# Ledger of designs, part 19: VHH binders against Profilin-1 (pfn-1)

Target 1, 132 residues: Profilin-1 (pfn-1), of Caenorhabditis elegans (q9xw16)
Amino acid sequence: MSGWNAYIDTMTAAAPSIKRCAIVGAADGSVWARTEADNVFKASEEELKTFVALFNDVTQVPAKGADIEGVHYVVPRTEESLIFGKKENTGFFAVKTKSAVLIAVYEGPNEVAAQVRKAVESMQTYLNNAGY

## First folded at step 16 (VHH)

Design ug8 (from ug4 with D110H)
Fold by OpenDDE, fold request of step 19:
Structure ug8 (fold): chain B 132 residues (1-132), chain A 123 residues (1-123)
Amino acid sequence: as target 1 above (132 residues)
Amino acid sequence: QVQLVESGGGMVQPGGSLRLSCAASGFTFSSYAMSWVRRAPGKGPEWVSYISGSGKSTHYADSVKGRFTISRDNAKNTLYLQMNSLKPEDTALYYCAVGGPQPPPLKGEHQYWGQGTQVTVSS
């Protein structure tokens, strides 16, 4: 339904363990694209607004964790444009571009995390280079 | 099936006003940010404005700030663009799109814009 859907599809294809994925506005958490149907990304605009604001100071995020889709994740560490969290056999990676935040929620053993990270970071790089 | 139908364009003199509408269907309208994008003759697409799903947040390109106002009626699945103080450089085909600023196309994907509505600002 959006030109952004191709980006969602690219990330999900690159990492099969991704269950849900969204691209949101970095400024306001507005949803630009997301997985739909059985894998609909369910975070509300209000929640996403709070989430994207975490990137304003990522250094504090590990202490408090992060919430996505009503689920609280432990955030082991952060990077300047990367927030990732874990909960049992699930987790998420969120990367910030110039204008967007890419969020991928995955399910599986810890070994799948690397592939998910690579998928979102690759897209991050692509979008940044494109000015987005 | 997702459909976006733009309307409200026309020809106006500089300083004039127009109000564009975009009728959306085939998806949960209120769940997504919506954008206006325009393509002037001989130029690539230019993002104009976007509004969050709830309508609580609005954003504008510098070129239209203070002159254009984006809004939406989620009950009617309609996106609007009030354009005031129009300038010749605002002349373009205006499109409605899902999401914020529109990304570069990736090979093989379908572009989900409407047919566009023509805005012409001329003396």
Scores: ipSAE 0.928, ipTM 0.955, lowest interface PAE 0.4, mean pLDDT 95
Fold by OpenDDE, fold request of step 19:
Structure ug8 (fold): chain B 132 residues (1-132), chain A 123 residues (1-123)
Amino acid sequence: as target 1 above (132 residues)
Amino acid sequence: QVQLVESGGGMVQPGGSLRLSCAASGFTFSSYAMSWVRRAPGKGPEWVSYISGSGKSTHYADSVKGRFTISRDNAKNTLYLQMNSLKPEDTALYYCAVGGPQPPPLKGEHQYWGQGTQVTVSS
């Protein structure tokens, strides 16, 4: 339904363990694209606004964790443009580009996390190079 | 299927005003940010403005800031662009699109824009 959906499809194809995915505005948490149908990304605009604001000071995030789709995740550590969390056999990777935040929620053992991270960071690099 | 239908374009003199509309269907309109983009003759697409799903947040390209106002009516599944103080440089085919600033196309990607509405600013 959007040109951004191609980017969602690219990430999900690169990492099959991704269950839900969204691309949102870094400034306001507005949804630009998301997985739909059986795997609808369900975070509200208000929740996403709070989430993207975490990137303003990532150093504080491990202490308080992060919430996505009403689920609280433990955040072991952060990087300047990367927030990731874990909850049981699920987790998320969120990366910030110049104008967007890419969020991928995955399910599986720890071994699948590397592939999810790679998919999201690859897209991050692509978009940054393109000015997005 | 997503359908976007732009309207409201026309020919105006510099300093004039126009209000564009975009009728959207085929998706949950209020769940997504919406953008206006334009294509001037001989140029690539230029992002103009986008508005969050709720309408609470708006963003503008520097070239139109202070002159254009984006808004939406989620009950009517309609996106608007109020264009004031129009300049010849605003002449373009205007499209609405789902999401924020529109990304580069990927191989084989289909653009989900409407037919566009022509805006011509000329003396």
Scores: ipSAE 0.927, ipTM 0.954, lowest interface PAE 0.4, mean pLDDT 95
Fold by ESMFold2, fold request of step 19:
Structure ug8 (fold): chain B 132 residues (1-132), chain A 123 residues (1-123)
Amino acid sequence: as target 1 above (132 residues)
Amino acid sequence: QVQLVESGGGMVQPGGSLRLSCAASGFTFSSYAMSWVRRAPGKGPEWVSYISGSGKSTHYADSVKGRFTISRDNAKNTLYLQMNSLKPEDTALYYCAVGGPQPPPLKGEHQYWGQGTQVTVSS
């Protein structure tokens, strides 16, 4: 499909609690790669455009929350290039690079969140170092 | 099985125009962004343009802005690149690819390319 599929595979292998994952354009939310088959990442382009725009001012995101795949998440915290969302026993981490946003949706108690965050940040760091 | 087949290349003079096509099959074409990428002789790949799955958002490398137009026809599973005001620097083998600008390869990764379509701009 795309060279971005290897990044999807690397993140899902590093954190097995990741259920669905996508890489989207930071400017427009367009889908560059996603999990497919039994675990299709199902978010519309319109929803993803709204989602990536949250990075325009991450300080306002905790008050609003975030929507992915038609699910509303509470956002307990953000960082300049990271949004963490939570809903009951599920959550997401999204990280932004110059050109892309990497999104991982996971299941499990909050104790597994560190593994998911580490998986997405590892790819973010690699892309940042390459100017992406 | 994903298949991408490029066509429409040829030889043109500087200032000329050419329209490239990319026939796609084996995946849900309208769900994914699509790119054009080019390789000049002896050079690595250079990203040229991408278009969102819906076709509503387009993006271009600085070297081609204002001269090239990317488009798609989701009913025909076909991606296009209209190339105007062609320059000798545009001479390259052109490929289409799924997704936005292709990332740096991860360790041990190999990216597969089709045959591409040759564009040659010379007097």
Scores: ipSAE 0.767, ipTM 0.881, lowest interface PAE 0.8, mean pLDDT 91
Fold by ESMFold2, fold request of step 19:
Structure ug8 (fold): chain B 132 residues (1-132), chain A 123 residues (1-123)
Amino acid sequence: as target 1 above (132 residues)
Amino acid sequence: QVQLVESGGGMVQPGGSLRLSCAASGFTFSSYAMSWVRRAPGKGPEWVSYISGSGKSTHYADSVKGRFTISRDNAKNTLYLQMNSLKPEDTALYYCAVGGPQPPPLKGEHQYWGQGTQVTVSS
């Protein structure tokens, strides 16, 4: 079993509005862990490679938007290691660590968005402190 | 249930070669990156290599780069590690794992390591 699955489980438990999430390699977009079964996170390796490359220059992302699972999101906000995307009543938060990108796709109003952000940033901080 | 079974280890002289295999079942093998990890006597786990789900992207620890080659056969649900130019420092129990370099354990989490396959490089 992947030790990355525990990170998936922790994020989904901390923010139940997360519908799907994944942990992917920052260098290549390869899938290290994801939600499965009825809530499969479905994105091709090539889509994910394009997605993680957005972190190479986050200042350009609001002009482009971002694609995940074949869905195009408006990106109203980025930070050095965070991309926030919105589409209708859904959105995503993605955070980058040294080795990985953590992606959480959620549904709900702005109140749940803060919970989702906190969940992914908590794991980002833990990984960063460990050199990951 | 996910199952990963390592094989192909053995004893070999310095400069020799071995090929490790990891038979995978219980998940969609081709969708996930796969890693090799090793544990030398008296040391913690050291990540060795990972390969993307498609096999198109490979990554290596500096200590093995140029000597080891990771590969996979998605039709056979099998991961491989070709180890060439083996050194005494490569002596370890080798494991495969799903995903890239394994993260630190979360609070209350214990990291499971299966049986692995022993590689011993000695004169």
Scores: ipSAE 0.797, ipTM 0.893, lowest interface PAE 0.8, mean pLDDT 91
Fold by ESMFold2, look of step 17:
Structure ug8 (fold): chain B 132 residues (1-132), chain A 123 residues (1-123)
Amino acid sequence: as target 1 above (132 residues)
Amino acid sequence: QVQLVESGGGMVQPGGSLRLSCAASGFTFSSYAMSWVRRAPGKGPEWVSYISGSGKSTHYADSVKGRFTISRDNAKNTLYLQMNSLKPEDTALYYCAVGGPQPPPLKGEHQYWGQGTQVTVSS
């Protein structure tokens, strides 16, 4: 695989409600690592390119929403390097590092969202501190 | 089981050209970005280039821009690096890897590299 697979594994272990997860290039949305097998992260390269470009101005995202894996999510609000979305009993958190965007798609009640956010932000901090 | 096998290295004079290949198996090759990484004698890994899964997006380290071209053939599960205008400073073991620039290893984890392919540029 790639050295990025360990980051996927760490996030999914820290937040079991994560069902699919990916690490993609911030510049182009290319897939560097993703969940596979039973929980394949399925987003096209073109969709991911559009998705990572949302981080160019996060303040515009709530008006548009966001699409991942062909699913449209409502984005209630954003932070400088974090976008999250909701649809029914599912959601996502995405964080940008210097080089990458980490995306986690989860299922579960509102209480698990904080756990997912913490998992992705922990890896974001680690990568940013390492210059990634 | 992911396997990546590099080939095409050799000895060339400064200003020469060489094309490296990386044969991939054990995963859906076209779904992933792929990188070239090199290790010069006595140095750690240096990221050289990566290409998106579809091949539509390419990225290069400043030290090789304009001289190296990354490409892929998804029908053959093969990654390439065309190296032109080679310099003695390009002398290294070259490896391919899945994904973009490889991150620092997490604690208790080791990053594994294959055999690589040796490129030697000397007069």
Scores: ipSAE 0.793, ipTM 0.894, lowest interface PAE 0.8, mean pLDDT 91
Fold by OpenDDE, look of step 17:
Structure ug8 (fold): chain B 132 residues (1-132), chain A 123 residues (1-123)
Amino acid sequence: as target 1 above (132 residues)
Amino acid sequence: QVQLVESGGGMVQPGGSLRLSCAASGFTFSSYAMSWVRRAPGKGPEWVSYISGSGKSTHYADSVKGRFTISRDNAKNTLYLQMNSLKPEDTALYYCAVGGPQPPPLKGEHQYWGQGTQVTVSS
């Protein structure tokens, strides 16, 4: 659909446990790319605007959690450019680049989380190095 | 399938104005941010502006701030770019694209831009 979809495909290929994925603007939460068809990423622009704003002060996020697609996740901890959450057998990893936030929602046991994180952080590094 | 068709380009003198349009189809238009990008002769693509899906947020490259205005009509699946105070350096083929600033292409991946519309600013 767009050039950004290739990046979605790359992340989902690298981590099969990713069910839904999106690339959004870091400044406003606007959707640049997302998984579609049977795995549509459904977060609204307004919700995403709130979500990306969490990166302005990640230290506060564990206390309040994070919402994606109308689902509330517990956030165990955060890093400067990384927010991840858990809910039962699901979770998400969100990383911030210079201009974007990459969000991957996954399903599976905790063991799959490492692969999801690696996929998203790898893309983060790639995009940062490219100036994005 | 995604289809983007740009129009509205032309030749104008410095200081002139043009309004570009992009007709979009094949996807849920309002769900995505949209961008304008341009390619000047002998140069790589340059991101110009993008607008959020709802139209509530707009962003511009420094080179066009204060002169260009991006907008959209989601009912018509159309993206617009009002270009005022045009300069010779604005001469380029202008494309619309889905998303914000456009990423580097990945090998083997098709880039989904329209045919573009030519903007020429010359005295």
Scores: ipSAE 0.913, ipTM 0.947, lowest interface PAE 0.4, mean pLDDT 95

Design vg2 (from vf2 with S106E)
Fold by OpenDDE, look of step 18:
Structure vg2 (fold): chain B 132 residues (1-132), chain A 123 residues (1-123)
Amino acid sequence: as target 1 above (132 residues)
Amino acid sequence: EVQLVESGGGLVQAGGSLRLFCAASGFTFSDYSMAWLRQAPGKRREWVALISYAGDYDYADSVKDRFTISRDNAKNTVSLQMNSLKPEDTAIYFCAAFDSFDSGDETYDYDYWGQGTQVTVSS
């Protein structure tokens, strides 16, 4: 699991607006890596289990939203392997790889969202190519 | 031509109520999430409420339990019921549209804006 921390660092470095990140198992929401210290990702195992299950049918997610770290996000966009949520001046991008879900919670104006998406999708592509 | 037209603003005493409406035209309303934002003099525009194209919604903490966002896809309208209004709610209120992926738009900002409607709450 220690090796996964490097990917967390890569994502957070790629987009300064990213505040917290996590890499979790797509099957069960188990935490493989997460931001810690001052920006600790605080989602519980139960919450993450529920969250990753959203990818089973992303078309339903905009109707119910998504909860991360006890915060409810409205989800205006989904793709097969992507869930995008918004709340006030914050939001998240979650992308699914072969075996993982990458979650990035960001803070800033709407303009930063594109950079956040690029960061997580870049990591998504890398991990997929690596077999994860 | 895309249009978002706000209405329902005005002057109201503290504790009073207003209902804002936003009428949309020129785009597929049902594909868009709709938001209300507001801007007070000298302050940044702030998020008030958002309702997804599928009907999920959320509010800024400052307006939670006082404001209610709703949409009517048949009429291409989004509304904001504002109860228990406070002087600090005084602002220009804007209606904005945010597309879903079905629209093919890859931007992550609001695509369309209304001109705004003034809400003034007197003490």
Scores: ipSAE 0.821, ipTM 0.901, lowest interface PAE 0.5, mean pLDDT 93
Fold by ESMFold2, look of step 18:
Structure vg2 (fold): chain B 132 residues (1-132), chain A 123 residues (1-123)
Amino acid sequence: as target 1 above (132 residues)
Amino acid sequence: EVQLVESGGGLVQAGGSLRLFCAASGFTFSDYSMAWLRQAPGKRREWVALISYAGDYDYADSVKDRFTISRDNAKNTVSLQMNSLKPEDTAIYFCAAFDSFDSGDETYDYDYWGQGTQVTVSS
């Protein structure tokens, strides 16, 4: 029912290694859209509230890591509006726009990470330009 | 130039312990997150542990509670303490480095790899 579902589809089509993704409000972690059905994105509102607050100071994140869907990720790199997390053969990229945080959880060797980053950053740019 | 050199591998009985070391040179070690990966014959290389440049760490579920990763920025080393070893831990263990401060259009793959050290766990 969300008009934001098309953006979920765009990201998953651009990077097939994305297993789950979501668009959540940057202020409170409220879910605007997410992958559903067999690939449901399963983070709680409380977890997402904690997660989006990491963007208040991304320089602190590599020391403590990040939790998504009950999984701890080591965060080896951040940028002002980007967090990259890694766990085994999976990882995530999260990027912040004016109003939202885009989260994409992927599976595959490190070689696929560039596709995932490109997909989420392209959407980040699009949403920022659209005022979100 | 850049080098990552693993040591400490060998033959050990099941239930035993080994400590692996990775000595790094030729780059600013404190800017890098460090990982241990392993590869058994005929299998894909798998992630064992990762420690960020700032000290957070985690392990593959199969080795959690048995292995401990640590780093020493003064000595430019990362180590892997391996306890309660099982035959399934038999593999070549590789050290790898990820530049945590190289932003831009990089592939997000490890920048440097060691040549590996063999760990063999006999029953």
Scores: ipSAE 0.779, ipTM 0.894, lowest interface PAE 0.8, mean pLDDT 91

